# Ledger of designs, part 3: VH-VL binders against CheF taxis protein family member MJ1615

Target 1, 255 residues: CheF taxis protein family member MJ1615, of Methanocaldococcus jannaschii (q59010)
Amino acid sequence: MIDKSSEIARFSGKGILITPKTLEKPLLKWEKLEIILYKDKIVFEFVDKTIEVGVEDIEDVGAELPKKVIDIAKSTLEDITYHSSIIIKSKEFGNVMVGFAPETSIYGKAPIDNFLRKLFYILLNKKEVKILYNAGENSENTKWENGFLTFIKKRIKDGLVTKIEYRLVVEILDNEDSKIYDIFSNIKDVEIEEKDVDGEIEPVLKILQVKDGKDIISYLYTKDKKVRLFILRYMVILLDYKYIGILRYLQETVE

## First folded at step 1 (VH-VL)

Design l01 (framework fv_lacutamab)
Fold by ESMFold2-Fast, scan of step 1:
Structure l01 (fold): chain C 255 residues (1-255), chain A 120 residues (1-120), chain B 107 residues (1-107)
Amino acid sequence: as target 1 above (255 residues)
Amino acid sequence: QIQLVQSGSELKKPGASVKVSCKASGYTFTSYAMQWVRQAPGQGLEWIGWINTNTGNPKYAEDFKGRFVFSLDTSVSTAYLQISSLKAEDTAVYFCARDFYGDEYYFDYWGQGTTVTVSS
Amino acid sequence: DIQMTQSPSFLSASVGDRVTITCKASQDISNYVAWYQQKPGQPPKLLIYAASTLQSGVPDRFSGSGSGTDYTLTISSLQAEDVAVYYCQQYYDTPYTFGGGTKVEIK
């Protein structure tokens, strides 16, 4: 059974486990699925099987479903208007994908987004980064700062309802002073480029923001390539930043 | 090192006023809200309110509106709590604490507390 | 207001014991809960935030868990230095509210 005392989030709906063997089937049925997120693991409860993996074995979130899966859903009139996916490590098949969708599209994408907010928190919170903030051509800032990813809570009032949204930021403990860089708001463009990070050429996120009419260019390095992927997925899915640089990177490297 | 240092203990008569200070160091004062919490003798923690250190705008819990007033002196990174028309029930240790990111968050650093005793 | 109900109020255990303190919110607080430790004559110290995230410098014998309305602080192996009052706090909405506290003592 499940350990309720450590449960962080739950998604209830329908889903499909996608493996090479599953893709050989002429018909694919979406079955009842509960996804239960804990701080250190994620559990996928299908009617006839339970799959449990550590969060370190999550490989991707929000990747596009295979075209064959989408086509079969259309032909069988399965409502997957709002859907997402999680890719996990498998011993025999390598990466396997769990596709999931709410049972009804009445609530829009909210059931998925609410679950994914908690999942991205688990995947991104406290991950180590290096940042070069406001480092355009005329910038005085040429030194990489060591820090970590964290989230700040933002309250939005919508009539009688308080909407709480948490946003990704970079926190630096430079010397004895705490400093926060919000590089994921007011974004004009994002791309990945090769840059010198402490003597080695590494892929980094280049984020262009507009603040008070001024362009701010920042570079973000993550040693773990999955953290960079999760940041990009977070930006596309939850922040709706669908810039060509992000989409091109995802298409070329993972899609 | 991040530090919040509060003023010394106060002994007051009912009807008097008291002003407690909280001096911040080791971080950018205006990037974090200042929270105020009290603890009556032998009792638990009770949230009074917070003040936005950038704008000076306060937010008070309903029970603390009127007699409790937050203020700032940003030039010296100091927040103040003033209590007017003191009552015996105001006897407590008063703590300042900072929000992690300024707006209605958890309290990551706390002052040492200021004991206010109201007695005749 | 969101009410935070903490249990037990008093707890006596031996060094090395696993200690569990629970906190129940009167409504869903979406993991916006923090846990604090307060030793006599000292201010509270942040242990856990966002229900399960350990504050830097806090020993890893402390852990937090839970979701929705029910949250738990666990000390996996109680040490003499852990004698204190522990408080949960919701920061989902104002007014921020604290649990009534759990006093942990050594037998």
Scores: ipSAE 0.000, ipTM 0.374, lowest interface PAE 19.9, mean pLDDT 84

Design l02 (framework fv_lacutamab)
Fold by ESMFold2-Fast, scan of step 1:
Structure l02 (fold): chain C 255 residues (1-255), chain A 122 residues (1-122), chain B 107 residues (1-107)
Amino acid sequence: as target 1 above (255 residues)
Amino acid sequence: QIQLVQSGSELKKPGASVKVSCKASGYTFTDYAMQWVRQAPGQGLEWIGWINTYTGEPKYAEDFKGRFVFSLDTSVSTAYLQISSLKAEDTAVYFCARGEWLDYSYGYFDYWGQGTTVTVSS
Amino acid sequence: DIQMTQSPSFLSASVGDRVTITCKASQGISSYVAWYQQKPGQPPKLLIYDASTLQSGVPDRFSGSGSGTDYTLTISSLQAEDVAVYYCQQYYSTPWTFGGGTKVEIK
């Protein structure tokens, strides 16, 4: 099929559909779920229903599951040691959360992370940003550069095998040459700060890196606040940057 | 600089086989898929398939399954297209091109080989 | 398979003219479109990807636009060196498919 041939990623496991109504349901259960990611849409195939939304209607990735659905798994002896979630904008219900977990925990979090790497690629690649690179207190650099988020291919040695991993970077096209800013490696801290962006005060990501023993402070602005959210989720989930500033922001700004 | 250099033109009789090479330089060979595209005389471009240069796994368009076979020699950064049991309809220029992996979002072709002309006639 | 219908198949214009080539997909392709230039005896050259992003090194007289099923390549001021066949390509789903091409000539 045409749709099958355009498939970017697939997650096979168990899932749970979370709305205000299903949270009230006495027999809410974890059940078989296939999640299929395409270039422009995501499809959730449950046994009795299929939910399909455009990628622009994905609202959050990796939010915490409600205590009730974790308790349900414990009471029914479902293994959800490793789990994640996707929040989508529904035509009928507003924001709806799909929790999902692999059938077994034997492979650790790899099945989830492999799916989420491709999902974050779809959500973040080519998104417009403004960056103020290496511009800490008393820095001379005060000019924002226009660019976009992209992923570069890195070959990572894992023992006797090599894997291709896509790593998020900022790309600036300047005078027919592209310039890459790697601000998502060697991170020491991240916070959200109000800053002047081309004459308007806006919230920005302040990223502190350490390179060759030197502190590099960069500011990243995204006009779409969902892009900022996806960057922070990507950093926590796939890069394991669990700084208190990020975790607090995610807990306070996301319902 | 990034280059894809293909083998020279081939003149074959119907029923023969041909093997076209495509040598990559200037980048890490296994970081990109190698795509194959056909152009019959006076006609447009037609996608044949791609090969994963890291795993060696090929993917063919439906019309090209059977007689068309992709292979690699990673040690010399070279991809190959072999066509068996050649027919007059196989007369075309065959291009290799560098492309993104199928499982990530871009399938456009940023660098192309110069093309290899295969002529099948009696 | 997604069919890409390209029009016109041939156009003849003068140096300095604005020329427009269109490409229509048989279904929505969410801006996963590239445009290529092929000069006689040469391989295709990437001009535009993601419908509107100009490839590095390509002159800014080339631009792309469109959404859904309808996409356009524009040459704002045609030059003699732009004589070529132009192809659109969708990469929304495999098999990747190309338009039939537009041959651009100078009057």
Scores: ipSAE 0.000, ipTM 0.453, lowest interface PAE 13.1, mean pLDDT 85

Design l03 (framework fv_lacutamab)
Fold by ESMFold2-Fast, scan of step 1:
Structure l03 (fold): chain C 255 residues (1-255), chain A 123 residues (1-123), chain B 107 residues (1-107)
Amino acid sequence: as target 1 above (255 residues)
Amino acid sequence: QIQLVQSGSELKKPGASVKVSCKASGYTFTSYGMQWVRQAPGQGLEWIGWINTDTGNPKYAEDFKGRFVFSLDTSVSTAYLQISSLKAEDTAVYFCAREYYDILTGDYYFDYWGQGTTVTVSS
Amino acid sequence: DIQMTQSPSFLSASVGDRVTITCKASQGISNYVAWYQQKPGQPPKLLIYAASTLQSGVPDRFSGSGSGTDYTLTISSLQAEDVAVYYCQQHYSTPYTFGGGTKVEIK
């Protein structure tokens, strides 16, 4: 049963279910959709069907919709100016993409972003990482630290308005104290680099920040490549980082 | 069994109106778009337009705007093509066809067709 | 509008012959091509969609190929029941346009 009191986030609008060729479907169309996010599951309520999966079966967020699906909206005169997608893993059908868009464009992308902020919280909170903090041209910091991703409440100033937003940070588990590394704010550049992580060459996220006029270069590794994908999606979608290297990496991953 | 059954032949004078029906059965009417195609005597196929059976929104080819109007009666799973101010050049067989969207290919194709309605416009 | 030029307009062949019909689009249509068979007094019947995908229930002697602007329908071994007019159609953009048709007859 759906319990409204336990829901973390809800998206109301229109959506489209994208499945493999072997699944026979009626005319594929944009239809009314409600997405309900819980701590351990996500529910997609279409008019005539409900799809429920565990959050561990979410494979991707914010992948580009196929041109064919966009063409459907054009032919049926559906406004999908602002849209996103979620890919889920089905035991019966394999990977399934759910495209979704607000019922109207009047509220811009805010309804999508508000939902995705809570979704990324669920997908990234407490995930294990390794970090080399402030390890640019100074070769003294060559030891990877074990930690995890977490979100902390930040007050973000936009003119005279102060917004409260959960922002991604890295927390280091140490024997005597806890350290927080904020590597996702004041970013000047981001790229993917192959680097030695505990004796194995791995792709790592290289983040260049500017703090107090100083350049800080940090490297972030995740053993779960799906977590790495979610970090990159979070940065592109919610932090608005449009660096070419990341966009190319994401395109290669979803092709 | 999927079937599209069209209304019978019509003989009309120039300036009259005609309304062709296309009744669907064997599937959920509002889940598939309805296409309209005509074929003049001894000529090839010509696309007129389509109607979204769920929303009722029509799309017409430029040459068919104005006098040609698509409509629906979803309670009886029927689509209609109305032609007003008939001209001799409207003499043709009019077909309805179901639009199917293949998700893998992204192609829209016409998988089931009505038997056709002959409309003859003569004085 | 996208123009579909179909050739030949007429073709006569013997039972067992390999028959090819060509369809050329005035611009690239990314394989959004369907082929239909129309027998006298009948509505068109879908044979091929997405340039090369055979519709269920259609004999495997029918095949489609091509890319870009040039597409071909092939009947590998013509049978008497294949006497019909064949049409190509593009679904790349509206208006959806048909080729002029190819009338296939047996010698």
Scores: ipSAE 0.000, ipTM 0.382, lowest interface PAE 20.1, mean pLDDT 83

Design l04 (framework fv_lacutamab)
Fold by ESMFold2-Fast, scan of step 1:
Structure l04 (fold): chain C 255 residues (1-255), chain A 123 residues (1-123), chain B 107 residues (1-107)
Amino acid sequence: as target 1 above (255 residues)
Amino acid sequence: QIQLVQSGSELKKPGASVKVSCKASGYTFTTYAMQWVRQAPGQGLEWIGWINTNTGYPKYAEDFKGRFVFSLDTSVSTAYLQISSLKAEDTAVYFCARVPEYSSGWYEAFDIWGQGTTVTVSS
Amino acid sequence: DIQMTQSPSFLSASVGDRVTITCKASQDVSSYVAWYQQKPGQPPKLLIYAASTRQSGVPDRFSGSGSGTDYTLTISSLQAEDVAVYYCQQYNSYPLTFGGGTKVEIK
């Protein structure tokens, strides 16, 4: 039983609960799955069971099935082609929960993308960060600005179609006039670098953007390394930055 | 098979330049970072830096900034280390190594190594 | 920089012996420690990563343990082919740093 009064988003499709025991089986069973997002938890409704994962217990969000799962499906000649997927790994279970829309789905990609956008909103909105904007390697700018991750409503033009899309940005609250840094558009590369953050050497995200032919290098720090991972996953899954070097490497090694 | 093959040994005079090559085969060159490590005679291993093989952007350890330059030729799956204004203390075996990125560790252990290139700087 | 202090610098043991090599980091490295084996004239070979995960193809007699600042490589039953120099490495913080090495010989 699902209480719809507090429901943020819902996805209907097929999926599987992947555990170490599941990976020992020669056949994988794909079942009807409803994934329901609430403010504090995500619920996986299978036909015969319900699994709840607290938002704080989400360890990873992926786009691709684990390699071992793909290998098992291929060895049994199963058709695992799909339009899009939602893959969650939890701290408590050490397992992967998968939902996907088949390539032949009459509803297409939009419902799963909408679910993922709302999920990333829950995971990233209002998370504290420190930013060093447009610093560059030779910059004397060493003063970090305190801010929060947030999502702003943008109108995106695609030919004759205009759509409203929520985009991740950094909002600075240390100024009298709130300012927004858009460091997630026109990304050329993302790296992890050790940098001095208020007197301590910490790993930070180094984001290189190209705007109007000019390189803009910004550094983003957050205490919570899961937030760093979710930022990278957001960029790969929803911004289609799958060709960025570090994100491609990370996607291949997480399995 | 997955392998990294480096160029042959070099004997140079102080002040000269050397360019060491590292050719990858058996995998997609641009999916892994390439790291460089040196080992002076009778000494341990020392990390020089790494280069993103997809974008070409390098990162150097502080002691190696300036005279050491990483570059790539992706059309032939080859990474290069160039050392300018050679000094006697640059005498070492130079290794390239393949490193995938790690989702929670930020860095990764070196899983595939080149055979090493000996650079000797003597007058 | 994080210093990796490796001990002992040298050990001589008999075939079949249990060998222990330790590595102490000057700061917490959060289990991001790798162990390498290097034989004369060869490049290093990865044995262990993430402090305790054995690399594919590495014999079961090699094991890693530890957390925080203290890490250990164990060879449960030393074989003649294990004669080599062993290095630890932290890859938690830039710059990546290696231990000084431990030379293992058969007596």
Scores: ipSAE 0.000, ipTM 0.407, lowest interface PAE 15.5, mean pLDDT 78

Design l05 (framework fv_lacutamab)
Fold by ESMFold2-Fast, scan of step 1:
Order: structure tokens, then sequence, then C-alpha cells
Structure l05 (fold): chain C 255 residues (1-255), chain A 119 residues (1-119), chain B 107 residues (1-107)
């Protein structure tokens, strides 16, 4: 029985399980797939098998399927105009990629994006970070602040229409007063830079924003390498930022 | 149905502390933030801050940092405002009020707690 | 801090009159303003949010309008039960700030 009481999100469509053994076969076939997301686990229900892993075993979320998988899908005449992937550590299959797509392109990208918004919430919410806010040469700021990633609801008024936008932010506790640093809005550029974080040289995200006509440069450190990867995937997939620095880093870090 | 009930009036001497409670009922406590507003005798409304009922993280207006502390007991759906080292200028009616996690308008208000600081 | 200036501070009108209260922000607040009604001995009650949205359960005679720095609360036909102090509040920037209030009385 599926526990519906703790279900956060569900994706219904078509999918493919890719393992090293599967890649040895000349034909890969897309099949019906249900993806069920809970706060602590994710379940992939294929017709003949069910794969369940903890969220800590999610390794990556992809904007696009590899070219080889696309080519195979074309050879089976499958419509995969809109697609995504999740890489997991499976007890039964080792490291595997689950590709998924809507039943038909008529549904567009919305089913994927709606599921991924919930997935990124699970992957990023309450994750610990260190931030060096507004720390370009002119500010001379050298003190890292401890905080965590969270999502805020922002109500945006556009004429007579009010819409709700969910945004990733950094929340800091300072003198028992919450500070919100919105470093993921109005982004002009993003790069990866090696920087001294509390005495150790670490890769950090360098984010350039334009706020009120001024350039703001901030640096974000995550101890967990996967959290940094998930932030970059979130920016590319849901915020649609296509910076050369991000693209180079993703290609270099994830093979 | 939806209600915020605050603790009774307090009469304190300068230098004492006070802890005002605000008990919520009729809704899921952690689905809404709690804001605090004060009103000095014969004066208008003044915003103190808010607390996130899910995380416990507070936000204070600059003038209220230090002596004013927000806290929660989620097991009994209650928010608290503690004021330390009370001064005569702290004399006011203190209101708690509910808002969603956009932290904008306040749609449900407590009845207010009068705090009088006099020697 | 954003200063909210209300005018008038006091208003006396007859039942059935159209009443207008204005609120001016020291900088643009992008329609992030609410209006509250406070009767003697009672807590404030939300009337209008997001400049022009009527709170559920509030009579249709209340309306809000405005943009940028200038906002208005209108009571189209004043009733005896509307005697109260009215406050505007901005929630564009921290700290949130209230106007000084407008006391509405019947002649």
Amino acid sequence: as target 1 above (255 residues)
Amino acid sequence: QIQLVQSGSELKKPGASVKVSCKASGYTFTNYAMQWVRQAPGQGLEWIGWINTETGNPKYAEDFKGRFVFSLDTSVSTAYLQISSLKAEDTAVYFCARSDYLYYEMDVWGQGTTVTVSS
Amino acid sequence: DIQMTQSPSFLSASVGDRVTITCKASQSISSWVAWYQQKPGQPPKLLIYDASSLESGVPDRFSGSGSGTDYTLTISSLQAEDVAVYYCQQYDSYPYTFGGGTKVEIK
C-alpha cells in the first residue's frame, strides 16, 4: 500500500532505468513510471519493479538526458521533447539514472517543473551554509556568516494580479534576529572560485547580483558537495540561468 | 473558531522582567507566523517583530533588539514575548497577531496584554 | 525607515457621508499596504490588504486604492458602527511601520 498521508509530490509519466548493465543492451525501452516523493525518501514504481531510496542517496538531478538515451528513445519512436533525470544510489542496482518524461509533449514541461520544485525543496531546505554577503573588493567584508538555505513565499503584485513566487534564500541567525539574504534573484553572473573558508581553501559559489543599480558580490560555501550541485541544478533547471561558469563547473564535476 | 488568547495584565517595577503569552487555537500553529505589535497609552501602533513558528527564528525591529525576546512552545500552540530590564517607556498594550509566511498583513489579533511599568 | 503619514488625524462626518483617509509613504511601497480598524478597548481588525483587496467579512462600503507612495481608504457611506481609529501599515521594508492613525467620529 502507498502511504498517501506523507506524500509531498508525485510524477506520473514514462521512464527508463539506466544502469551499466542496461547500457550493454542494444534496445532501451521507456515504460510507465510513477515517482513518489516523501520528506525522507523517494520511490520509483516501474511496472515490474519498485526502487525505494532515502533522499540522502539522491546524487544528482539532471536538466537533460544524455544524448545516447535520447537517440535510443528516438529509435523506439518515443516522444521525449521534455525530460529530466535523477541519479540515485540503489542497494540493488548501484548507481543508476532514472530518466523521466510526461506521457505526451502536449502536457509540456509543467509536470516536470512542478515535481522538481518539490524535490529541490526537499534537497535544499534547511541545509547549512556559510555566506560572505556583499564581499566585493569595495566592501572589504571578510567575515563568513553561518546560516542555512530555506524557501520563502513572496507575493508579487503585477498590476491587478497578485502571484506567489517561491524563492531560495539564505537565512542567518545573528543576535537572535533572522537576516534573509536573497542572493538568487537579479543574478548577473555566477562562477566557482577557490576561496579561504575558515582557514581552508574551498570551492565556493561567487554570485554577482544587481540590486538598486549596484553590483553585489556574495560567496556561498556548502560543506556537502551535493548541496552545491543541487543549488547549481536548481538555478539551471528552475531559474533558467545559463551562465558559462555554471555550465563548465557542472560538466567538470559530474560525469 | 480561530482565536489568539493573551495572558492577563502585568504591573511591574523598573528593572523587572515580564513574559506575555499568546495561545493560538482553531488552526495549525506552525502554518502561520506570529507578529508582535505594541500600543503605548493614547498612542498609535508600533511594530516589534515576528517569529517563524516552524523554525523558531525571530525578526526584530532595530529599536526592540536586546531586551525583547520571542519564544515558542509548539506543544501547546503558544508564543511568548519576554521583556527584560523593564523601563517606564515599555508601558503599553502588547498584541500578538497571526500572519502567513509572507509576513505581510495580520489577519487575526489577540485581545492585547497591558504591561504597566511604574515605581 | 519608511515613514507613513496619515491625513487627516481627526475626521467628523454624518451617517451616510463618503469618508476618505489618505496615507503617504516616504518612498514607494509597491502597494504593500494594509488598513486596520481599531474600536475603543478592542484589538485592530484587518480591513484591506495589498492596497485594494477587501478582507473576508468586511462590508463592501470599505475600499482601498493607490499606488507608489499615495494610498487611500474610502468608506462610501459612513455608518454609526464605523466610529473607530483607522491605521495604514506598510510591509514593503523592515521595520514595518504604521501611520499615526485617523480618528473617525459622527457629528
Scores: ipSAE 0.000, ipTM 0.454, lowest interface PAE 13.8, mean pLDDT 83

Design l06 (framework fv_lacutamab)
Fold by ESMFold2-Fast, scan of step 1:
Structure l06 (fold): chain C 255 residues (1-255), chain A 122 residues (1-122), chain B 107 residues (1-107)
Amino acid sequence: as target 1 above (255 residues)
Amino acid sequence: QIQLVQSGSELKKPGASVKVSCKASGYTFTSYAMQWVRQAPGQGLEWIGWINTNTGNPKYAEDFKGRFVFSLDTSVSTAYLQISSLKAEDTAVYFCARGLYYGSKTYPFDYWGQGTTVTVSS
Amino acid sequence: DIQMTQSPSFLSASVGDRVTITCKASQGISSYVAWYQQKPGQPPKLLIYAASTLQSGVPDRFSGSGSGTDYTLTISSLQAEDVAVYYCQQYYSYPRTFGGGTKVEIK
């Protein structure tokens, strides 16, 4: 409700408000939308209504739009070649999905990706994790390390151009020296597996990387299931790992 | 060891109610959804619904709304299925099963209870 | 509701044979399909999820494939212990729906 934080990111384009009730409406349509992200809240400004929720009430990012909503865009000749969604828990509407797309496809997916990079930063930065790094079948490493998710700048070579990107990593705080584990680069596969985490059986992310032709297997635990979901959405949307096992499960078209 | 242990068989008359229990062990109860599936004699599997063990919020298939109610006792890691106003067509084996909750979805059912036979006859 | 149609409903094969069971969804389900094995008097056991991902502890003779509406469970070399009813399940949309089952027996 009270805006004390400066604007972090803004998305301007068209959007659609999706609830079980609005899906029953014969006049449901894509309409003008501004999305404004602050450190503590996100605001969706439609022409006739404004929806404001705290960041803690964001439930999902990048879920597939229902078929009916895509069909509406096709029938009304709205260009949604590039689109995404945010699911929120609102005081006014309960759980809702906000679909959104830029006014034009001329800039590709960049307007969406630039907005989502800022959103994932807010959702994932400084979230607590436990990690079991490089713990494959022949490893004697059985000790979970406490840490948190953070973003670091990396120089990424893209043909003849070198660009700077902020990439998700795990930072360890259990010992006197800080360590960084990059488990989100050069990923071969990702699975969800149950594993003993400090005496309790918990679902964890099993991340398989390839480095210098060798497989590195690491396990990542997050107590908050939404953090795990946001990590997987980040990997699919911004790192393009959509063809890896478990990540295909998250690609929802009509649910 | 991960286990789901269900209550014993029940023989009921039409119009009665039944409450089936499913006690979980070997994992953090609130980290997985509890699914419910039935199997009528000689028939296949039919999904009834699931309950979020962290929030207590249930979701039912349309055919099972009204008479079927999911509940939890998280202090003893137990889920319950209650069926009211029993009918002959409710005769089936009722299974609980664990599914990873992931956003708005539940993952495939990786561990199952042994089943509880409910027979409804006069 | 999404209907899952399995074929065949019954299959008799010899030990060592390659066995295939198919599952057809009434609409595209984007690989949100799981396969379960149920032996007489026992609960179902998860074999495969996401169409092709083998569940931990399941023998590597089991594999899954497919996309869109058509999915297949394969047992590369049938063993006596594989006698069971096999079910596919879609978890793409609510309600979750199962195929009618395929009963696999040894000749």
Scores: ipSAE 0.000, ipTM 0.398, lowest interface PAE 17.1, mean pLDDT 84

Design l07 (framework fv_lacutamab)
Fold by ESMFold2-Fast, scan of step 1:
Structure l07 (fold): chain C 255 residues (1-255), chain A 122 residues (1-122), chain B 107 residues (1-107)
Amino acid sequence: as target 1 above (255 residues)
Amino acid sequence: QIQLVQSGSELKKPGASVKVSCKASGYSFTSYWMQWVRQAPGQGLEWIGWINTNTGDPKYAEDFKGRFVFSLDTSVSTAYLQISSLKAEDTAVYFCARDRTYYEFWSGFDYWGQGTTVTVSS
Amino acid sequence: DIQMTQSPSFLSASVGDRVTITCKASQDISTYVAWYQQKPGQPPKLLIYAASTLESGVPDRFSGSGSGTDYTLTISSLQAEDVAVYYCQQYYSTPLTFGGGTKVEIK
């Protein structure tokens, strides 16, 4: 059942369904599309079909559209100046990409970014992580702390208007106290590094921050590789952190 | 002109095997999934499964796993359905059909083979 | 599995009559419905997909409608050549399933 009372976010615009067949023989049909986000599912309403997917079957957000799809849009004068994508898992056919764009580019990137902020909240909130905070190459800090990804509200007063800003942080629970590590602000560099996590060598996020003139290096591990992917997509898309290490990691050979 | 042409009727004894062919022409064979449907005498349509013509990966309905095998020969744009250890209840007309949607899956079936009658009788 | 319940199983009508066939899915299938016409000795022919989109070359007296779990095929003015068995099909999820069929005859 579609429950509009539990709707978290909605995107209205146009979209295209992309499969391996599209890559071989692209047939461009940018159709009217509404994307409706709920706590446990996402719904893609095209004019003549609806696709409903559990959030656990979202595989990627913001992946690059295939060049053939972009080229056809240009040749047909379809305005996709601002666009994004969501990849969903199909057991029968593998991964399916839904490309989407606003009807017009006149409102800039905001329609996409507003929707994606809500989507990343659903994908990242309360996800388990391990963190090694402020542990540079010559640091004596070698013990991982268990925690969760979460978003905290920051209230900003601007004249008579109060704005709410959500920011991603790592929360550690120890007894009755909680400790917050903000590793997603004032970032100077990000890369993937192999590091010992509970006796196994695992890829981890290495985040370099500069705060009050001091370098802070932290390592973040996620057991679920998709959570690491979603963090990197969040940083690139919503925080505008386009570090070479992230971009290289996110690139995949299309075969 | 798009068409799917199937092999001729078969009369088999229980325990034998049969291989039905479906030759496609007039379109890009690997760009459209091939669907298989059967129809027992006097009965309705029953979905057997599909095969991804690009990768060769099959999907079978639960009742058809084991004895039913899909395969392809892309060099001649032909799909095959093989049924082993034939039973009387396998008696039916077997159809191949093209999945309508060019770049997405599970659309309607827009072109159908003429059907292959398989009769399993002692 | 999604069950498609089609009604009626049989109908007899006169040329020029408006005929309606219904199809009920056991769950919401979000307009992923196709309708087929099968004449004796022939393979099925696609009439409608996406619940309401008419396939190219199909006469405009055929139309489809519906949403959620309930779908309808309508023939606005029945012709002699429309004598056939009609099937609905859901393609929302595998296994793909067909309705039981509706046999349409002329009085």
Scores: ipSAE 0.000, ipTM 0.407, lowest interface PAE 14.2, mean pLDDT 84

